# Designs tried in a protein design chat: VHH binders against RNA 2',3'-cyclic phosphodiesterase. Part 26

Target 1, 188 residues: RNA 2',3'-cyclic phosphodiesterase, of Aquifex aeolicus (o66967)
Amino acid sequence: MKVVRAFVGFFTSKSINEVAERIKKEVDLKIMGKWVEPQNVHMTLQFLGDITEAQAIEVIKNLQEISKKNIPFRIKYKGLGVFPDVKRPRVLWIGVSEGANKLTNLAKEVARLNAKKGIIPKNSKNFVPHVTICRIKSYDRKTLNELLRKYRTVEFGEDEVNKIALISSTLTSVGPIYTVVEEFYLGG
Below, E stands for the ipSAE of ESMFold2; O stands for the ipSAE of ESMFold2 at other seeds; V2 stands for 0.75 times the mean of E and O plus 0.25 times the DockQ between their complexes.

## First folded at step 23 (VHH; framework vhh_7pa5_2)

Design j4 (from e6 with D62E; at its last look DockQ between E and O 0.88; V2 from the best seeds 0.82)
Fold by ESMFold2, look of step 23:
Structure j4 (fold): chain B 188 residues (1-188), chain A 122 residues (1-122)
Amino acid sequence: as target 1 above (188 residues)
Amino acid sequence: QVQLVESGGGMVQPGGSLRLSCAASGFTFSYYDMSWVRRAPGKGPEWVSTIDPSGDYTYYAESVKGRFTISRDNAKNTLYLQMNSLKPEDTALYYCARDMAEYGWGTDFDHWGQGTQVTVSS
């Protein structure tokens, strides 16, 4: 039976989709890895891993329900961070200031409904809103620490969160391609 | 049902080598980051190493860097840890784990094996 690698989220506006390229140039090879292409810049609310077609149908039903219960809202992109932590940075990401609590609540509702259907484990932890811009392969510690300090208070742009989607990845000769499986606009 | 089964542990003298294996089943192994985590007696878990789905991105705790090598064989659904130049402080129960740390939920690992014991002693 066919499975796909999927997540719930949305692609960001053009206002921040080139930030990865700007930061890549600024660090001048002192942070190396896979820098996210503009068309792939996105917000992940919940990684689903490998899901079947039947599970995807259930996720889509859950997203439709969630979209009817939520209205569009503004977010501001601010700051840089890393996961899992600064001692072992694996991904570099753009954070959210305004609207972060609404994104966290949205992600928790997505996780709750999908956990109720047995698609993912129940999770009681808080979600940290983020937009990944680089999967780090190697880095200079001083450069990374200075970058995080420099951008702590920097606002990169803003977006209106007005839809949520089930998104899958497909491996191609060019690398991963993300495909919107189904999307729903907030507000019904 | 996700299953992770470690093997390859044992007793070895300081300076020796061991190769750990982890057989994965019940999920699409090639979709996930995988990690080795260890627990010394009476201590909490210590992250050792992580490898991305492609095998191209590897990460190591400073204490094992240059001595341990993580690898994976996606065709055989198997994760490996080659441990060279072993030291008494490497003595621990070693776990294979499915790694979720990059997704912003504060949960590093969502599934673990039962572990395999590594003992480094003269």
Scores: ipSAE 0.805, ipTM 0.898, lowest interface PAE 0.9, mean pLDDT 91
Fold by ESMFold2 at other seeds, look of step 23:
Structure j4 (fold): chain B 188 residues (1-188), chain A 122 residues (1-122)
Amino acid sequence: as target 1 above (188 residues)
Amino acid sequence: QVQLVESGGGMVQPGGSLRLSCAASGFTFSYYDMSWVRRAPGKGPEWVSTIDPSGDYTYYAESVKGRFTISRDNAKNTLYLQMNSLKPEDTALYYCARDMAEYGWGTDFDHWGQGTQVTVSS
């Protein structure tokens, strides 16, 4: 019936929420697009696209099950990258060093359980943990390459991953507005 | 079920123009990035162009930049590709695809149409 645009993930701590604005200033219009506002900085584990209320209920059940079987863990934010690749940069993101394997395993379990309910077919490759900071509209290639090299080994901060949520988005002319539909603290 | 149906292909001489359309159904079209991908004879898929849900962010392969224009009409659930200054190298089967490349899973496209043939020949 009614559908929402949704993803599974969590919002980051304030330790990295302002990185987008600092890098935007550093590149001085040589990379333009939508730079993510501090309140919107998040980790996406799985984009769900359009889901119905019935599908949302099933996702929530899956997240509750997953949260009971996982304990909180530390992650460290390090480096910058782009998707889909350096020849086609559409999004600029912050990577994860410590804890990346645990995030990847968590994302795969979310995708596995949702696929069992027919929400998204499970035929994906490995997940790359990331925090998007800019949807790129235009860029100077030299500036982008230098930025990626400069920040390859820079640590931006850390988080404790202690919850997982179903988050809906409403697309507006100035970007998405996010609402936590339901969240679960990792157990143990 | 997600369905993507391409149309508008055909035969055209070098320097000519074609406008491709892709009718989308079975999903909320306005929620997704959409792409055009092509397959030349004997070759694998080649990304051509991508457009975001709003239409404000467009991306082009270098081989088509300045000649092709991607657009969308969310009220009609339709994706378009205007192809100008066509070259023999543009000969391919052109697919409309739903684009998932920005979400970190390494799979660029999760749904494809059957394609529409574009042939550029004297």
Scores: ipSAE 0.802, ipTM 0.896, lowest interface PAE 1.0, mean pLDDT 90
ESMFold2 (binder alone), look of step 23: mean pLDDT 85; pTM 0.854

Design j5 (from e6 with A61Y; at its last look DockQ between E and O 0.91; V2 from the best seeds 0.82)
Fold by ESMFold2 at other seeds, look of step 23:
Structure j5 (fold): chain B 188 residues (1-188), chain A 122 residues (1-122)
Amino acid sequence: as target 1 above (188 residues)
Amino acid sequence: QVQLVESGGGMVQPGGSLRLSCAASGFTFSYYDMSWVRRAPGKGPEWVSTIDPSGDYTYYYDSVKGRFTISRDNAKNTLYLQMNSLKPEDTALYYCARDMAEYGWGTDFDHWGQGTQVTVSS
């Protein structure tokens, strides 16, 4: 039985897709790793891990239902952060100010419906909307701390969240390749 | 059903070495970040090390860096922790965990095993 590595989310608009390249240049090799290419910059609402074809069909049905109940909304991209935390930075990301609560509610709705179909996330209450720009391999601590401080209040752009998708990823030697399996526009 | 089973713990003198293993089943092991987490007596859990699906990105708690090496064999669905230059403060129950920390949900691990005991005593 075939499985795919998948998540629910959407790709960002061009307004912020170049931020990874700009920050990469600014830190000049003092933060090294895989910097996300502009075409791959995206918002993940729920990482699904490995799902079967049958599970993917159920996720698609859930996304269609969710799209009918939600209308497009604006978000504003602001600040930089890391996961899991500043003592263990593995991923550098762009945050969200305006619209963060709407994104969180959307992510929770996705997780709730998928849980009814056996795609059960661990019960988590505190989704942090984010757009990954670098998977960190190595870094200079001073450089990272200064970068996070510098950008705390900087707005990078905005987006209209008007669709959600099931996206699969194929891991390759040069990074993941993403395929939109199915997408739905908000508004029904 | 996701299952993680640790082994390879034991008793060793300071300066000694141990190799921990974690057998994974019930999921596509190669799709996930994996971590070692330890719990010393009377202490809360402490993250030790993480490895990405490819094995190319490894991360270590500062006190173990240079002494411990995380690795994985995706063909055997097995995670490893080679522990060298062991110290009494490394004494703990060591857990294998499936790591979800990069996805923003505030819960770092969604599955873990029962652990394997490592005791370092002079």
Scores: ipSAE 0.803, ipTM 0.897, lowest interface PAE 1.0, mean pLDDT 90
Fold by ESMFold2, look of step 23:
Structure j5 (fold): chain B 188 residues (1-188), chain A 122 residues (1-122)
Amino acid sequence: as target 1 above (188 residues)
Amino acid sequence: QVQLVESGGGMVQPGGSLRLSCAASGFTFSYYDMSWVRRAPGKGPEWVSTIDPSGDYTYYYDSVKGRFTISRDNAKNTLYLQMNSLKPEDTALYYCARDMAEYGWGTDFDHWGQGTQVTVSS
């Protein structure tokens, strides 16, 4: 049985895709890893892991239902953070201020409907909207701490959330290749 | 169904070595970050180490850096922890866990096994 690695989300607009490149240059190799290329910068609402074709069909049905019940909304990108936490920074990300509650509610709806079909990770229901810009391999601790403090309250730009998609990824030696399996515009 | 089965624990003297294994089944192992987590008697869980799907990105709790090495064999669906220079403070029940911490949902691990006991004592 064929499976794919997939997530539910959307690609960001150009308004923040270049922020990752600017921050990469600012830290000048003192934070090293896989910096996300501009065309790959995206918001993940739910990582699905490995899903079958049957599961993908169910996710697509759920996204279609969700898209009709939600209208487009504005978000503002603000701040930098890390996951899981500052003592073990694995992923550097851009946060969301305005519209974060709407994104969280959208992600919870996606997870709830997929859970009815057994397609969920175990979640605490405390989703933090974020856009990953680097998977950290190594870092200078002082540089990372200063970066997080410098950008804590900085707003980077805005975006309109007007669609959601099922996106699959194929890992290659030069990075992931993303394929939009199906997408739906909010508001029908 | 997701299943994680740890093995390789035992009793060893301080300064000794052990190699833990975790057999994974019921999911596509190569798609996930994997972690080792330990519980000392009477304590809560303590993260030990994480490895990404490719094996290129490894992360360690400060006290085990340089002594422990996490690795994976995706062809065998197996996660490993090589533990060298063991200390009495490393005594714990060691769990293999599927790691979801990078996705923003506030829960680090969505599945783990029964654990394998590591005891470091003279």
Scores: ipSAE 0.782, ipTM 0.888, lowest interface PAE 1.1, mean pLDDT 90
ESMFold2 (binder alone), look of step 23: mean pLDDT 85; pTM 0.855

Design j6 (from e6 with H111P; at its last look DockQ between E and O 0.61; V2 from the best seeds 0.00; counts 0 for: pae E 4.1 > 2)
Fold by ESMFold2 at other seeds, look of step 23:
Structure j6 (fold): chain B 188 residues (1-188), chain A 122 residues (1-122)
Amino acid sequence: as target 1 above (188 residues)
Amino acid sequence: QVQLVESGGGMVQPGGSLRLSCAASGFTFSYYDMSWVRRAPGKGPEWVSTIDPSGDYTYYADSVKGRFTISRDNAKNTLYLQMNSLKPEDTALYYCARDMAEYGWGTDFDPWGQGTQVTVSS
């Protein structure tokens, strides 16, 4: 019985895939870390951790059910934020303004159905819709604070949320590779 | 079942040293940031240090910089905290924690260990 590291989510459209590279150039090495490449930019709805093939099958069934019962919706990407907080930032992310509540409700629905099958949510009730652009390893405080202030009200683009997927990561010598295990388009 | 088990605490005189260990099981240890958090008697948790999955990047609270060193051995699924130049204010129950900040949790740690007591007194 084999396990895989997985999450439920979707890859973003090309509308915002280059934001990480633009911000990386703007900060000019004053924020160092693992900046997300365009092909890896994604939204996580539920991190599953290590799951078995049997659990993956149940998640897939739940996503299919969810996809039939949910209509596509628009989201707008706005602002930059950090986790856990500005005094010790480790993750730099793009936020969501329009559609944030719908995205949160979708994430809760995913977690609820998976929990009914014994797949316990790894996330707390404080889900914050976000798209990670950098895992920060070191930073200049002035540069980060100015960046967060500059972008607080900036809109980066938008997406139509029209699909959800089970995505796995495979550990390789050059790092994780993300693979879509199964993907479902939302109904209407 | 995710488990974190801390060890290596004890009593030590001011200026002394201790090395804490945390044995991890039930998850892929090498995928996660890991943190040390401490809780002094009657107080809430205070973040101490974090180390990234590869061990290349480390982070420290200002109160422990230069005195504490976090490290990990991914082959043994073990997290360490070397504590030098200990002060009475370092007295606390020290917890190993898996850092879940990236997943929209803000400052959440999940799970926590049972803790190991460090007491610095004459």
Scores: ipSAE 0.302, ipTM 0.647, lowest interface PAE 3.7, mean pLDDT 86
Fold by ESMFold2, look of step 23:
Structure j6 (fold): chain B 188 residues (1-188), chain A 122 residues (1-122)
Amino acid sequence: as target 1 above (188 residues)
Amino acid sequence: QVQLVESGGGMVQPGGSLRLSCAASGFTFSYYDMSWVRRAPGKGPEWVSTIDPSGDYTYYADSVKGRFTISRDNAKNTLYLQMNSLKPEDTALYYCARDMAEYGWGTDFDPWGQGTQVTVSS
């Protein structure tokens, strides 16, 4: 049976798509890893992993219902952070200031409806709105700490969150390819 | 459908060795970082080691560096932990876990296995 690797989310606007390349240049190889290409910069509301076609259909139904019950809202991108923590930095990301609570509530709604259909048991209580810019493989500790301090309060741009999508990914030799399986505009 | 099954635990004397295995099914093993986590009696979870999808990058807690070696076989969907120079403080339940930190998802590990007991005494 065919499975797809998928997530629920949306792609960011051009306002922040080049931040990863700017930061990559600034750190000059002292943070190495998989830096996210501009066309791949996105917000994940729920990572689904591998799902079947039947599960994808259920997710799509849930997203359609969620889109009817939510209106568009603004978010502002601010600061850099890492996951899981500065002692073990695996992911470098851009944070959200304005609109973070609305993103969190939307992610919880997505997780709740999908869980009712048995699609990936998730704890959405720990959702932190973020946009990944690098999946870190090695790093200079001083460089990373200085980068996080320098950018702690920097605002990078903003987006209107006006749609949600089921997005599938395929990893190729040249990187991930993302396909919008289905998308829904907020407000019905 | 998602399953992680640890094996290879047991009782050994200090200075001995064990090799732990973890059989994975129900997900695309080769897409994920994989981790070993342990829980000693009366203590919370302690991260031990992580290996990236390709196997080229490995990471270790300071307490095990130089003694433990993580590896994976993506063709067999299997994660390994070679544990050498074992000490009494290595006594714990050892769990295999899919490491979600790289994906920025709201929990570090999902799912976990059932664990395999390692006991180092006498």
Scores: ipSAE 0.226, ipTM 0.590, lowest interface PAE 4.1, mean pLDDT 86
ESMFold2 (binder alone), look of step 23: mean pLDDT 81; pTM 0.825

## First folded at step 24 (VHH; framework vhh_7pa5_2)

Design l1 (from j2 with D62E; at its last look DockQ between E and O 0.88; V2 from the best seeds 0.81)
Fold by ESMFold2, look of step 24:
Structure l1 (fold): chain B 188 residues (1-188), chain A 122 residues (1-122)
Amino acid sequence: as target 1 above (188 residues)
Amino acid sequence: QVQLVESGGGMVQPGGSLRLSCAASGFTFSYYDMSWVRRAPGKGPEWVSTIDPSGEYTYYAESVKGRFTISRDNAKNTLYLQMNSLKPEDTALYYCARDMAEYGWGTDFDHWGQGTQVTVSS
């Protein structure tokens, strides 16, 4: 049976799509890895892993329901962070200040409805909104620490969250290729 | 259903080597980051190593860096941990885990195996 690698989320606006390339140039090889191309910059609300066509249909139905019950809202992109933590940084990401609570609530709604349909991720904590800009392979500790400090109060841009989508990815040797499977505009 | 089955544990003298294996089934192994996590007697879980879906990106705890090597064979749905220069403090139950730490939900691992015991003793 065929499965796809998928997540629920949305692609970011032009306001921050170039940030990965700007930060890459700023750190000048002292943080190396896979820096996210502008067309691939996105917000993940829920990573679904491998899902079947039947599961995708259920997710799409859930997103349609959620889109009718939520209205568009503004978010502001601010600061940089790493996951899992600063002692073992694997991904570098842009955070959210304004609108972070609305994004968290939206992600929880997505997870709740998918769990009711048997798509049950083992998530035990609240969602932290983020936009990944680099999967880190190697880094200079001083450079990373200074970068995180420098950008702690920097706003990178803003977005209106006005839609949610089921997005599939195809992993290739040079990175993922993303395809919007279905998207729904928030409208209440 | 997701299944992760570890093997290759045993008793080894300090300075010795062991190779752990983890057989994965019930999910598309090549889609996921995978990790080794260990639990020493009376301690909580300690992250050991992570490898990305392609095998290109590997990460190690400082306590094992240079001594342990994580690898994967996506054709065989198998995760490996080569453990060299073993020390008594490496004694632990070693778990294979599916890693979800980068997705912002605060949950590092969503599935664990039963573990395989590694004992390093003179």
Scores: ipSAE 0.761, ipTM 0.875, lowest interface PAE 1.2, mean pLDDT 90
Fold by ESMFold2 at other seeds, look of step 24:
Structure l1 (fold): chain B 188 residues (1-188), chain A 122 residues (1-122)
Amino acid sequence: as target 1 above (188 residues)
Amino acid sequence: QVQLVESGGGMVQPGGSLRLSCAASGFTFSYYDMSWVRRAPGKGPEWVSTIDPSGEYTYYAESVKGRFTISRDNAKNTLYLQMNSLKPEDTALYYCARDMAEYGWGTDFDHWGQGTQVTVSS
């Protein structure tokens, strides 16, 4: 049975898409890894892992239901962070200030409906809204700590969240290739 | 059903080596970050090492850097941990885990194996 690697999310606006390139230049090789290309900058609400076509159909039904119950809203991008934590940083990301609660609620509903269908495990924890800009391979600790401190209160731009999508990815040696499988505009 | 089965544990003297294996089934192994986690007697879980889907990105706890090497064979759906220069403090039950820590949900691992015992005796 065919499976795809997929997530639920949306792609960001052009103004925020340049942040990875600017930060990469600023750190000047002292943080190395895969810096996200502008066309690939996105918010992941929920990673689904490997899903079958039958599971994708169920996810699509859930997204359609969710889209009808939500209206578009504004978000503001602010600050930098890392996952899992500063002692073991594996991804560098842009955070959200305004609209973070609405994104968290949207992600929780996506997770709830898909967990009810057995597509993902149940999860009662809250989602931290984020836009990944680098998968870190190696880093200078002082440089990373200074970067996180410098940008903690910096606003990078804003976006209107007006759609959610099922997006598949193909992992390649030069990075992921993304395909929108299905998308739904909020508000019906 | 996701299944992770560890093997390769045993008893070894300080300074010795062991290679752990984890057989994965019930999911597309090559899509996921994978981790080794250990639990020493009377202690909580301690993250040991993580490897990304491609095998290119590896991460280690400070206590094991330079001594342990994580690897994967995606064609065989197998995760490995080469453990060299073993110390008594490495004694633990070692688990293979599917790593979800990079996705913003605060859950580091969503599936675990049953573990394989490593005992380093002096």
Scores: ipSAE 0.807, ipTM 0.893, lowest interface PAE 0.9, mean pLDDT 91
ESMFold2 (binder alone), look of step 24: mean pLDDT 85; pTM 0.858

Design l2 (from j3 with D56E D62E; at its last look DockQ between E and O 0.86; V2 from the best seeds 0.81)
Fold by ESMFold2, look of step 24:
Structure l2 (fold): chain B 188 residues (1-188), chain A 122 residues (1-122)
Amino acid sequence: as target 1 above (188 residues)
Amino acid sequence: QVQLVESGGGMVQPGGSLRLSCAASGFTFSYYDMSWVRRAPGKGPEWVSTIDPSGEYTYYAESVKGRFTISRDNAKNTLYLQMNSLKPEDTALYYCARDMAEYGWGTDYDHWGQGTQVTVSS
């Protein structure tokens, strides 16, 4: 193994990791695609793509530094959104209300340190905290628009962000398998 | 170093067909969403089509749906765009791009090539 597919992030709590199945049932096949399995529900702060073992070591050093400089904080999951945009929805996700600014700052710090080591380019744009629940294959436009409006003010749950991890993924015929390569608790 | 090289462009009459190719190197092609983006004379970039790492999920701009087909061959590190029923408004420089739009950074593409010209005229 010379490279792995990886990201920086963390897995969500049990109370929110079943939201994808609830929404999948609610839309009743009017939004079709790959709905994220409960064990795979996570927050991605930075997708790294393919990285070598040497690059992984540098990411791990950066995460260790970041973890020492940050303390745990609460986030609240609220609302639904899509990427890239509502005219071209390819990914449906759960948003963040409380703690979104702290997540954005954390993601920018991760990206800055990794870019400084030449792992990925600097990113000057603002990060939108999100938890992906479906990669959309096809959808009924009216159903999707109504879903986004209905959930705009709905809170799904909360989490304490108390660690960050380097996570690798392996795609299989039954979905991705995630492995925590290294994780660090915030505050120490 | 990430490199994307497009080919297969040319001149065709309205109603004609072309097949574009994009040779990818310097990264693990099978890990990434890939897109075709075009730039018509005097216009900004316009998204055309996207394909996921597995090739199972494909997306098309409404203006090309039913006429264009995106595909990939992960063993050859190559992205394709089959373009049928071409129209004058399809005239553009076509770019192969590595798609990052789904990760929340507002950045659609982090790498693309030099492009290949498609010209549709009578």
Scores: ipSAE 0.782, ipTM 0.884, lowest interface PAE 1.0, mean pLDDT 90
Fold by ESMFold2 at other seeds, look of step 24:
Structure l2 (fold): chain B 188 residues (1-188), chain A 122 residues (1-122)
Amino acid sequence: as target 1 above (188 residues)
Amino acid sequence: QVQLVESGGGMVQPGGSLRLSCAASGFTFSYYDMSWVRRAPGKGPEWVSTIDPSGEYTYYAESVKGRFTISRDNAKNTLYLQMNSLKPEDTALYYCARDMAEYGWGTDYDHWGQGTQVTVSS
C-alpha cells in the first residue's frame, strides 16, 4: 500500500524563530537532540500517521469545509513544556496562552470530521497547543528543570492563525522533510 | 487493522536474560514511536521504554536503565526488548504499544498487543 506520513497544522511565522535558537544557546549542550530549524517550526493540530491517497483527499475536503467556517485569530506563545512529562521528557515545546481554546476547538473539529470519514478513530479527549523546538536525546536534569521554571510565564511573541494545511513528512536521520500537500486560508 | 503481537516471554531465574519481540501489522511501522509497557500483578501500567521511528532515540525507565535495550527492525516490522540481569520485580505482563504521547492529545498509547508474560523467580 502507498501511504504518506502526515499531519494537519500550519507553519508558524518568524515571530519565534530566534527563541528556539536562543534557548539552544542558553542550555549550552546540556540539552541535546534535534533542534528544529527556524523554517520548520510548526503547529501540529492532528497527527494522522500513515494515510493513503484516498484518505488524504478526504482530509483535504474536511479542511476546506473547516476553513470556510473559521475566521483568522491571534495566538500568544507562552511558556515551555515537555511531552510526555517531566520525568520522561522526549520533546521540548513552546506553549500557547491567548488563543489556546480556539486552537483546541479547531483541532477537535478537524479530528471530528476526519473520524466521521474513518480516517482516524475517535481518541481525542483534549489537546494541548504546542510548537516543538527540540526532540530531546539527552539532558541534564537540573538544567531542564531550571529552564522550565524560568520560562513558565514568559511570553515569546504572537502569531495570526490564518490557514490550515495537510502536511506530509519524510523522516530522515538529519530531520523530517515537510511537503505542504494542500492548504486553505481561514475565512472562506 | 492495527495488530501488535508480543512473544518471547517465559520463566527465568534472577540474573537471567530474555528477549521479547513484537510483530506489527496493519500500519506503517516505520512511521511511529513504539513503547514497551508492563503490568505487574495488582499494579497499573508502568512505562518501560520507548524508541523513535528511526531507532536513534531510545528512552528507558530508571528501574531498567543499563539492563534493558529497546530496538527495532523496520524491514521486519518488529520491535524488540532485550532484558538482562532480570530481577523478581521485573515479573509482569509486557505489552508492545504504539506511542502517541508527543502529539498533545493526552493519550499515550493508541494500540496495544495482548502481552507476553515474563516471570522471574527461583
Scores: ipSAE 0.808, ipTM 0.897, lowest interface PAE 0.9, mean pLDDT 90
ESMFold2 (binder alone), look of step 24: mean pLDDT 85; pTM 0.856

